# Designs tried in a protein design chat: VH-VL binders against q9c0h5r722to879. Part 2

Target 1, 158 residues: q9c0h5r722to879
Amino acid sequence: WSSESIKKPMIVTSDRHVKKEACELFKLIQMYMGDRRAKADPLHVALEVATKGWSVQGLRDELYIQLCRQTTENFRLESLARGWELMAICLAFFPPTPKFHSYLEGYIYRHMDPVNDTKGVAISTYAKYCYHKLQKAALTGAKKGLKKPNVEEIRHAK

## First folded at step 1 (VH-VL)

Design a3 (framework fv_anetumab)
Fold by ESMFold2-Fast, scan of step 1:
Structure a3 (fold): chain C 158 residues (1-158), chain A 119 residues (1-119), chain B 111 residues (1-111)
Amino acid sequence: as target 1 above (158 residues)
Amino acid sequence: QVELVQSGAEVKKPGESLKISCKGSGYSFTSYWIGWVRQAPGKGLEWMGIIYPGDSDTRYSPSFQGQVTISADKSISTAYLQWSSLKASDTAMYYCARLEYSWGTFDYWGQGTLVTVSS
Amino acid sequence: DIALTQPASVSGSPGQSITISCTGTSSDVGGYNYVSWYQQHPGKAPKLMIYEVSNRPSGVSNRFSGSKSGNTASLTISGLQAEDEADYYCSSYTSSSTPYVFGGGTKLTVL
């Protein structure tokens, strides 16, 4: 977990456009989680995050690793819950790449045990939901996960 | 069965416009990206762009942005590649192919449309 | 338009094994496991032979196998047959600025 901005993506890339987008994406994630001031409502911030990941395939693994970081050792309960919620939203529209799938699956699986629950946030419940979303996206393929995000779908994916 | 059927060969002069087609069948046309790939005579494969027919979202290779227009008509399950003004250097075989995006792969290919541009 | 580097030609005799290399950078072949291989016979459309580095589609002979080490992917064809004579192209997912890139192609001759 971090309250700071990033100056470089978490996954190494030589693509200048992906580097810039990754840094902007991190700010949007912080805005949705309540860790940074937002000029738009949370639903529209989530829409922008989902649209960037859907539109820029090279950002998908970066997006998920950023969410993993922001849900690790996060002691702000509302921020922690929002991070898991945003992961579920993104998994409704696109999976990670096959190379990153096993890592993300393992990360989510480790949080499915109720021992991870804190008073105020049922992490295991969020993790189970995300696990099912990830498995469904993997089984149905990215073609259905490539459906362009819209506000109504974001609202229902919460 | 999944099939992509392309329009027939074209012979054109420089400066003329052209629109070629790719009709999909045997699958949900609006659920898969369709890509266009060029192969100049005796040369290799070159990706031009992709379109998602469900909402007409298009992504172009930087080499082809502004030089061609990719579109789709989902009511007849057909994708299009269009030139406003052809050049001799546009002489090539043009393939459409369905993108299995989770794999980054073109899994089904059309038979190709040969475009010859000469004066 | 920087294509992935493949040898222009490779040759073998029936029953032998050959390997075709495909070299890119850390931002394509080295950075992702989205390497595909296509077979193209003269006058025909390309046919998918390998996807995600090493996976075969249904109907592709197990004589065809794929692998990757660092920035180089390889297609290996064992038990060469006359019908394997064709052009072979590799492809990789790359960055969002150029989502897909093809190799220059390799002409396989079976003598």
Scores: ipSAE 0.007, ipTM 0.515, lowest interface PAE 11.8, mean pLDDT 82

Design a4 (framework fv_anetumab)
Fold by ESMFold2-Fast, scan of step 1:
Structure a4 (fold): chain C 158 residues (1-158), chain A 121 residues (1-121), chain B 111 residues (1-111)
Amino acid sequence: as target 1 above (158 residues)
Amino acid sequence: QVELVQSGAEVKKPGESLKISCKGSGYSFTSYWIGWVRQAPGKGLEWMGIIYPGDSDTRYSPSFQGQVTISADKSISTAYLQWSSLKASDTAMYYCARHPYDFWGEYFDYWGQGTLVTVSS
Amino acid sequence: DIALTQPASVSGSPGQSITISCTGTSSDVGGYNYVSWYQQHPGKAPKLMIYEVSNRPSGVSNRFSGSKSGNTASLTISGLQAEDEADYYCSSYTSSSTPYVFGGGTKLTVL
């Protein structure tokens, strides 16, 4: 977990555009989680995050690794809960690549044990939901595609 | 190698029905979308619709919804474009084209040679 | 609906560079990185030249490059050759229910 900006992507890439988008994406994630001031409402911020990941395939694994970082050892309860919400929202629209799938699956699975629950945040419940979403997204997305993000779908995903 | 082979040119009268075909070879036919693109004489490209042969999920351009039927027979790796009643305005070159799904990207990577449909009295 | 605007024609001399623009809205070109470009010679089927804004398929010359800024995508052809004379069409993703929209096309003349 970090409250600071990133200067480079978490996944190494030589693509200048992807590097810039990854840094902007991290700011949007912090805005949704309440760790950075936002001028837009959370629903609109979530839409922007989901749209970036949906439209820029090279950002999908970066997005999920950033969410894993922001939900690891995060002691701000509101931020932690929103991080898991945002993961669920993104998994409604796109899976990670097959190579990253096992890592993300393992990360989510480890949080399904109630021992991970903190005062005020049922992490195990969020993780179980995300696990289900990941499996569904991987199955559907690998075959024919997922819908473009929109405000109504985001409301239903969280 | 990947290839899309379309049926031959058609000359029809208004009111007649028509079904043209696009046969895929050199790849897993049920794993890729097939789109149909129209080009009227001297005009640009117009997307008509797309089908996923694996489950026959079909999506149409608003301009062509209800005007044509897109279908596929996965047992013979063939997609179809069909009219119940042709009009003179249906005179055009019709292309089928493959859309990859492995990586999220909305483009047509391989194209058929085209089928010329001429509708006149 | 044709949502994407291209110039009707563009011209250049052998060895020069030209750029063809493709302008849409925030709901297509501006909203996604799913812009493709197709080359069509008279009497032939279109050929994919660029996909996902800037990627080239195998077999397409590195003289062809793509970019995007805001609601406008661009195809640039460097070192123009006579064989480049053709119609060029851009295309963009719009939605999962209506995935594609094409531009009106640009006729490239190599003088």
Scores: ipSAE 0.000, ipTM 0.495, lowest interface PAE 14.3, mean pLDDT 82

Design a5 (framework fv_anetumab)
Fold by ESMFold2-Fast, scan of step 1:
Structure a5 (fold): chain C 158 residues (1-158), chain A 120 residues (1-120), chain B 111 residues (1-111)
Amino acid sequence: as target 1 above (158 residues)
Amino acid sequence: QVELVQSGAEVKKPGESLKISCKGSGYSFTSYWIGWVRQAPGKGLEWMGIIYPGDSDTRYSPSFQGQVTISADKSISTAYLQWSSLKASDTAMYYCAREYYDSSGWFDPWGQGTLVTVSS
Amino acid sequence: DIALTQPASVSGSPGQSITISCTGTSSDVGGYNYVSWYQQHPGKAPKLMIYEVSNRPSGVSNRFSGSKSGNTASLTISGLQAEDEADYYCSSYTSSSTPYVFGGGTKLTVL
């Protein structure tokens, strides 16, 4: 977990556009989680995150690793809950790459034990939900990725 | 087991219409894009277009837009490639292939191919 | 028209390593980590060898590896064997409206 901006993507890339988008994506994630000041409401911030991951396929694994980081050692309970919620939202629109699937699956699986629950945040419940959504995406494989996300879809994925 | 099975070889004359097929099995047909790839004799692979069977959304290569029609029938898990009027230059091997992930640019599995020969 | 540039042919002897390049632009190979490589033996359908620049599907030998630097992706085959003789094609994602483009193909001859 970090309250600071990132200067580099968490996954190494030589693409200048992906580097810039990864840094902007991290700010949006912090805004959704309440760790950074936002001028838009949370649903529209989530819509922008989902739209970036959907539109820039090279960002999908970066997005998920950033969410893993922001849900690791995060002692701000509302931020922690929001981070898991955002992971669930993103998994409704796009999976990680096959290469990253096992890492993300393992990360989510490790959090399904109730010992991870804190006062006010049932992490195990969020993790079980995210695990189900990840497995559904893996089972169905490639989904229609050419349709831009909208606010109603974000609301239903939440 | 996931597989794509294509229709058999075709021998046609210029001006004739043709519709070839690609049947998917072993997976959720409506959840994956199906692409069509052309290979002229002794030449390389050319991407023609792609369809999402769930809602029939199609995307074409600029070279093939207006030259062919891609369609799908969800009830029988089959995608189609169609010509209204064949030309000798349409002689080629035609492959269908499933997009592995959400518009990420790779195909697996591939159909066995349909050879189309157009001659007078 | 072919958007990605590959050498027409490459050759090597058994046990050697060879590399095949695939050059595009910042809007395809350089813009995304979605480069795939396909092997095609005469009379056969293409077979996926590498996806997302460097990943191997199950069943593909670890002698095959992929990499990318800027606008150029590379397929490297180590410990070259007779059965590797085939045509090799790269492909890249480009955009949602016209998603894919192939390279011109490279004929690998094992001498």
Scores: ipSAE 0.005, ipTM 0.503, lowest interface PAE 12.1, mean pLDDT 83

Design a6 (framework fv_anetumab)
Fold by ESMFold2-Fast, scan of step 1:
Structure a6 (fold): chain C 158 residues (1-158), chain A 122 residues (1-122), chain B 111 residues (1-111)
Amino acid sequence: as target 1 above (158 residues)
Amino acid sequence: QVELVQSGAEVKKPGESLKISCKGSGYSFTSYWIGWVRQAPGKGLEWMGIIYPGDSDTRYSPSFQGQVTISADKSISTAYLQWSSLKASDTAMYYCARQGDYRWSYDAFDIWGQGTLVTVSS
Amino acid sequence: DIALTQPASVSGSPGQSITISCTGTSSDVGGYNYVSWYQQHPGKAPKLMIYEVSNRPSGVSNRFSGSKSGNTASLTISGLQAEDEADYYCSSYTSSSTPYVFGGGTKLTVL
């Protein structure tokens, strides 16, 4: 978990476009989670996050690893809950690459145990939901993703 | 194992319609973009458009937007390139190609069909 | 109809090295690391030789290498062999709405 900006992607890339998008994506994730001042309402911030990941496939694994970082040792309960919510939203529209699937699956699986629950956040419930969405997305979402994100489906994915 | 097989050569007259095909096998057809590339006699490769068979999302080169229609039938793992009215200038070799299994969705074409020669003459 | 700029022809002798350039703009070759190279023998479909500027697919000889500097990508073929005689095309990503642009092609003659 970090409250700071990032200067480079968490996954090494030589693509200038992906590097820039990864840094912008991190700011949007912090905005959705309430850790950074938001430019727009949460629904539209989530739409921008999902649209970037859907449109820029090279950004999908980066997006998921940023969410894993922001949900690890995060002691701000509202931020933590929103991070898991945003993961569920993104998994409604695109999976990670096959190479990253096992890492993300393991990360989510470890959080399905109720011992991970805080007094204010049922992390195990979010993790179970995300696990189901990941498996479904992996079966049907190819390189392009499942479907273009829109505000109605984001409301439904929460 | 992974291959793209295109329909046979066509000889047509100007003004006629035509639909050529590209059948994929040995992979998940709905999971990969299929591109169409034109090569006029003695000329270079020219990208025409791509389609994602899973949802039929199609993108065209500006030079070919409105000139051709790209479609796909995922039930038979086949992509199509269609003209409503052929011109003599459409005489060319037409290749279909699968965009490869790379992290980036608009990366290289890793598997190519054998090509369909279209000849348009009176 | 903007195409990437390649020399029309290049030639070399067996055992030598040659380089083919591919020049675009900051919105394609210069802006992204998604440059591919294809080899086409007469009467055959193109074959992918290089993707993402410098990566080789399985089965492509290490005599083929790719690089990029600014708006120009380069394909280098070392230890030239007679079977390398072919047309070579570069391609670059440009945008998600119009993802591909090809170079005009270079005819390699092995003398």
Scores: ipSAE 0.000, ipTM 0.504, lowest interface PAE 16.1, mean pLDDT 85

Design a7 (framework fv_anetumab)
Fold by ESMFold2-Fast, scan of step 1:
Structure a7 (fold): chain C 158 residues (1-158), chain A 123 residues (1-123), chain B 111 residues (1-111)
Amino acid sequence: as target 1 above (158 residues)
Amino acid sequence: QVELVQSGAEVKKPGESLKISCKGSGYSFTSYWIGWVRQAPGKGLEWMGIIYPGDSDTRYSPSFQGQVTISADKSISTAYLQWSSLKASDTAMYYCARSYEGLTWYGDYFDYWGQGTLVTVSS
Amino acid sequence: DIALTQPASVSGSPGQSITISCTGTSSDVGGYNYVSWYQQHPGKAPKLMIYEVSNRPSGVSNRFSGSKSGNTASLTISGLQAEDEADYYCSSYTSSSTPYVFGGGTKLTVL
């Protein structure tokens, strides 16, 4: 978990535009989680996050690793819950790449045990939901392709 | 002292190609977006597209996608708007304007504007 | 695409206050604090008057103020003066793919 801005992506890239997008993505994640002041309401911040991941395939793994970082050792209960919500929202629209799938699956699986629950946040419940969405997104994306995010679908994915 | 200077007025015939320019000075040209805005005679402002000269990232309004090409030459701090084949309906004033990227990475307001280039297309 | 909704015209007398509205949706004006206002005198380029809802650039009179409530942004001009007569346009951020959308414009007449 971090309250600071990042200066480089979590995943190595030489592309300047991808580096800018990754750093901006991190700020949007912090805004959704309440760890940074936002100039937009939460649903529209979530829409921007989901749209960036959907439209820029190269950002999908970066997005998920940033969410894993922000849900690790996070002691701000509202922020922690919002981080898991945002992961569920993103998984409704796109999976990570096949090479990152096992890492993300393992990360989510580790949190499905109720021992991970903190006071006020049922992490195991969020993790079970995210696990189901990850498997569904991977199957659907491989077969049918992925649908573009919109505000109404984000509201339902939460 | 930031300034955007556009090329002079053009009078063209339908079917002709055209490329107009917008030269920035007094700031780091590669650190700001340049947008193009159209204003048909007696009508309102209409956003056409933007370009980030540092990496040539471009975004077009759906209404203008495929109708025009936006480009930039960072070595001479100049952005361009180009038509391959002009139509009479392209008659308008064309403005370039500078935008800082901020949180959206694509800009949110135009702080400095060029003087405009009047393009007249008639037979 | 679609433009933000502004009244076509508004009028006032010197010394009065007038307000120009700019109405969008929850995906533009309502969703972001990225609303800007531009003043255009006949034959001239637009000039930035307000950015990010309520901020004034250096050199813009404090008679100009901006605000937002829900899906509607407003430009208010107090102590109306003859030189304020111009067209006024609002603009809002919508998305990374469509970063700008303009309102239809409002002609201000100072009587």
Scores: ipSAE 0.000, ipTM 0.498, lowest interface PAE 17.1, mean pLDDT 83

Design a8 (framework fv_anetumab)
Fold by ESMFold2-Fast, scan of step 1:
Structure a8 (fold): chain C 158 residues (1-158), chain A 119 residues (1-119), chain B 111 residues (1-111)
Amino acid sequence: as target 1 above (158 residues)
Amino acid sequence: QVELVQSGAEVKKPGESLKISCKGSGYSFTDYWIGWVRQAPGKGLEWMGIIYPGDSYTRYSPSFQGQVTISADKSISTAYLQWSSLKASDTAMYYCARDRYYGEPFDYWGQGTLVTVSS
Amino acid sequence: DIALTQPASVSGSPGQSITISCTGTSSDVGSYDYVSWYQQHPGKAPKLMIYDVSNRPSGVSNRFSGSKSGNTASLTISGLQAEDEADYYCSSYTDSGTLYVFGGGTKLTVL
């Protein structure tokens, strides 16, 4: 978990487009989670995050690793819950690449144990939901994604 | 040869609607972003918004969000900028420009569309 | 909303060198190497002259060079020619909400 901005992607890339998008994406994730001041309501911030990952296939693994970072050792309960919500939202629209699938699956699986629950946040419940969404998304839409993000679907995904 | 060709000059009255176009040729239209840049008479350049034609994802400058609509039709390699109700303050030159990387540089520019809004 | 700071005008004689500055903040020029320079002749569309601080597109004269130090980027034009007379705009990627932030523009006069 970090409250600071990033100057480079978490996954090494030579793609300039992905580098710029990764830094912007991290700020949007922090805005959704309440760790950075947002100029838009959370629903529309989530829409922009999901639309970036859906539109830029090379950004999908970066997006998920940023969410893993922001949900690791995060002691701000409201932020932690929002981070897991945002992961669930993104998994409704696109999976990570097959190469990143095992890492994300393992990360989510480890959080399915109720010992991970904090006071006020049922992490194991979020993790179970994300696990099932990940498996479904990987089966049906690894390359193209499942469907284009929209406000109505995001409202229902969280 | 890469080219962006914009629609011709427009003279409109306040309250009227308008839709101007930017047609790309000589490259894969869906592999590049199309941005819109405004230049008021005698003033500098101001970014309005951008679209990815492959899926019509759009992002707007906060100053222009809700004031204009950006769209694209990839079947004819054309992007659009639209106003539902023009104001005199919309008088400006409007440029479309191509960006590979979503934030610098704009490597090819259209010739511009002059929009004049007066009573 | 906010613009990068450029001098309003600069002038030089043929054969001389001139430099145009472009000052931003840590949200743009200070943090990112994504600075471009555009040349605009009267009545014409802008033309990309420099991107990524110091790179020239194919077809742009090596008389044009770019650099950056801290929050300030610079465009240098050596061996000044009459056709260089134009408005010059800097632009940077920004993480502050507008993706692109432009400078106010500098009018270059070749005397």
Scores: ipSAE 0.000, ipTM 0.502, lowest interface PAE 16.0, mean pLDDT 85

Design a9 (framework fv_anetumab)
Fold by ESMFold2-Fast, scan of step 1:
Structure a9 (fold): chain C 158 residues (1-158), chain A 119 residues (1-119), chain B 111 residues (1-111)
Amino acid sequence: as target 1 above (158 residues)
Amino acid sequence: QVELVQSGAEVKKPGESLKISCKGSGYSFTDYWIGWVRQAPGKGLEWMGIIYPGDSYTRYSPSFQGQVTISADKSISTAYLQWSSLKASDTAMYYCARGWSYDLYFDYWGQGTLVTVSS
Amino acid sequence: DIALTQPASVSGSPGQSITISCTGTSSDVGSYDYVSWYQQHPGKAPKLMIYDVSNRPSGVSNRFSGSKSGNTASLTISGLQAEDEADYYCSSYTDSGTLYVFGGGTKLTVL
């Protein structure tokens, strides 16, 4: 978990466009989670995050690793809950690459145990939902994603 | 009274650098976004990008990414649009406008800065 | 790069109602309720008339209303007045080209 901006992507990449987009994406994730102060509606921030991951295939693994970081050792309960919401939203539209699938699957799986729950956040419930979404997305959306993000689907995925 | 005041008209040659300004007053400058919109002669409006002055977070239109730099100096409530090397195709009226965010509506607009680039 | 489709011009007489259309695709107007309308008089900056499809800012006449059906948003001006003569631009969030896009503009003539 970090409250600061990043200066480089979490996953090493030689693509200059992906490097710039990754840093911008991290700020959007912080805005959705309430960790960055801005005049931004969370629903529409989530739409921009999902649209970037859907349209820029090279960002998908980076997006998921950023969400894993922001949901690890995060003691701000509202932020933690929103991080898991955003993961569920993104998994409704696109999977990670097959190479990253095992890492993300393991990360989500280890949070499915109710011992991870706090009184403020039912992490195991979010993780179970994300696990189901990941398996479905991986089967059907490996190349282009399942469907184009839109506001109605984001409201439903939340 | 909310007001955005832009710098004066510019006449430049291709290859010259330029930085135009947009000064906000009558509101908390760091609490709103500033967007930049271009209007070429006889053409419609094109959004270029947006900045949140509170933390200088920027988002650019893909067609303007790398072509211009948007910045802000919150100590003087001023946003900037900058070119390293102007082209004749940069000839246009440039507006700054105060925005809410991703539902993107601009509720107050500057008067515009006319930039003419002649070869 | 991409623009929403508006008629180049529309005309009406004082007291009439006119409607200006703004047609996009499922990548913008058809999928998102983030449509705004701006009025621009010659030599002046644009002025926000409608935001989020149908909302009016304070100070904008209730003669101006917005709506949306499918891929088309509409601006309706009732009780048309001489001072309504201007260019009108729609705008929308887009997920396929740029983050945001404007329509090509419509010139309203009050006859």
Scores: ipSAE 0.000, ipTM 0.482, lowest interface PAE 17.0, mean pLDDT 82

Design c1 (framework fv_clesrovimab)
Fold by ESMFold2-Fast, scan of step 1:
Structure c1 (fold): chain C 158 residues (1-158), chain A 122 residues (1-122), chain B 107 residues (1-107)
Amino acid sequence: as target 1 above (158 residues)
Amino acid sequence: EVQLVESGGGLVRPGRSLRLSCTVSGFTFGDYAMSWVRQAPGKGLEWISFIRSKAYGGTTEYAASVKGRFTISRDDSKNIAYLQMNSLKTEDTAVYYCTRDEWGYYYGMDVWGQGTTVTVSS
Amino acid sequence: DIQMTQSPSSLSASVGDRVTITCRTSQGISSALAWYQQKPGKAPKLLIFDASSLESGVPSRFSGSGSGTVFTLTISSLQPEDFAAYYCQQFNSYPLTFGQGTRLEIK
């Protein structure tokens, strides 16, 4: 977990546009989680995050690893809960690449045990929900293609 | 054409009130956050207030120097942003600019009005 | 509050010169910084947003760089219309704060 900005993507890339987008994406994630000032309400910040991941395919794995980073050793309960919510929202619109799927699945699975629950945040409940969303997103992407994010779908993804 | 026009400035005595208006044209006003920035004679720029769009919660922020005395508001049906200034002090003497704030996380005030002068003097 | 310090406070230069203005912040602001130009009696004009992005209609001789706590505005070949005051502003947290300004004057 970090309250600071990042200067480079967590996943190595030579693409300058993807590198810049990854750094901007991290700001949006911090805004949704309440760790950075936002001009938009949380719903519309989530829409921007989901839209970036949907439209910039090269950002999808970066987005999920940033969420994993921000939900690891995060002792700000409101921020922690928002991080898991944002993961569920993104998984409603796009999966990670097949190469990254096993890593993300393992990360989520480890948090499904109630022993991971902290006072005030039922992490295991969020993790179970995200696990279900991940499996559904992978299947939907393979069968139907991906649907563009919108505000109404984001409300239902939580 | 995108344009912001401030009005309502003038000469007022300390302790009085004044309301500034910012009339907007050339873009969808309701989609944008708005700020007020002031500049005292011969001094630099000071941000004083901000209001989010209705879609983004319509919430407000204030600089400590004006908090409790100034109120920012908006009327999206009329395309007008307001700054209600109460309990005016001589230190509030400045040119007041209305500005359009960027959407979301984009950082910069891209459209500014010409400014309206407020002079607080006895 | 985030304090913004510009250097130099004033600068004398000639047409054709490369000019650099620095803005330092009291805490990290990522890229949440904009640069403005203001001519006497006029409203400020946005030059650079998000630390390094050139605003539409602004000449390419203007550029911004930096992240975190140190930022620079560069004018690669100064023109007569560039003599003005320049301000940086942070958008990271409320209250939004400006630097004290840099006045660019004819040598």
Scores: ipSAE 0.000, ipTM 0.499, lowest interface PAE 16.4, mean pLDDT 83

Design c10 (framework fv_clesrovimab)
Fold by ESMFold2-Fast, scan of step 1:
Structure c10 (fold): chain C 158 residues (1-158), chain A 122 residues (1-122), chain B 107 residues (1-107)
Amino acid sequence: as target 1 above (158 residues)
Amino acid sequence: EVQLVESGGGLVRPGRSLRLSCTVSGFTFGDYAMSWVRQAPGKGLEWISFISSKAYGGTTEYAASVKGRFTISRDDSKNIAYLQMNSLKTEDTAVYYCTTEYWGRYDAFDIWGQGTTVTVSS
Amino acid sequence: DIQMTQSPSSLSASVGDRVTITCRTSQGISSALAWYQQKPGKAPKLLIFDASSLESGVPSRFSGSGSGTVFTLTISSLQPEDFAAYYCQQFNSYPLTFGQGTRLEIK
């Protein structure tokens, strides 16, 4: 977990455009989680995050690793809950790449035990939901293709 | 080029109302949040109000000094942002600037208008 | 409210000097800070955003540094057009707040 901005993506890339978008994505994630001033309502911040991941395939793994970082050792209860919520929202629209799937699946699986629950935040409940969404997204992406995010679907993904 | 032009300032008595306008040209207005910042004669800058893009929820915020008296709004079809100022006080005397905050560049007032002067005097 | 304190409130310098202005915040703001320049009778102009990022069109002699509660604006070699007021501003939380300003005067 970090309250500071990032200067480089967590996943190495030589593409300058992807580097810039990864840093902007991190700011949006912090905004949704309440760790940075919001200049939009949460629903539209989530829409922007989901839309970036959907439209820029090269950002999908970066997005999920940023969410894993922000939900690791995060002792701000509101921020922690919002981070898991945002992961569930993104998984409603796109999976990570097949290469990253096992890592993300393992990360989520490790949090499904109630021993991971903190005061006021049922992490195991969020993790179980995210696990289900990950499997569904991977299957849908492989067979039917992915649908573009919209406000209505984000409202239902929470 | 992107331009902001404020208008509506003037001399007004305490307790009266005034509406400032900020006309925006040269870009996609809907991608920008707007703020009003004022500066009393010989003093520093004071942020007073914020409105997010309509596309991003149209949320508003106010400084305590103006909350309940001022209302920020925008009309994206006309590319105009407004500041409705009610129950004006002598302490509201200042140059009022409108400024933009681009959604993709998180934390900065990118573009400023030239300012419009509001004088509240009895 | 986050209180922003600039130091010095004013300073005198000569062309070619290295000038540093400090901004201190009453609570942590990460990198959510911008620096502005204001010349008499004109609107402020953005110089630095996100604590250390130089705005397009701003001369490279301007630089910003810092994070958390202490930030600095540095002008490496002062030019005649740089004599102006300088303001820091936090974007971390509402209400948005500015420092009181630093007036840079010719010696």
Scores: ipSAE 0.177, ipTM 0.699, lowest interface PAE 4.8, mean pLDDT 86

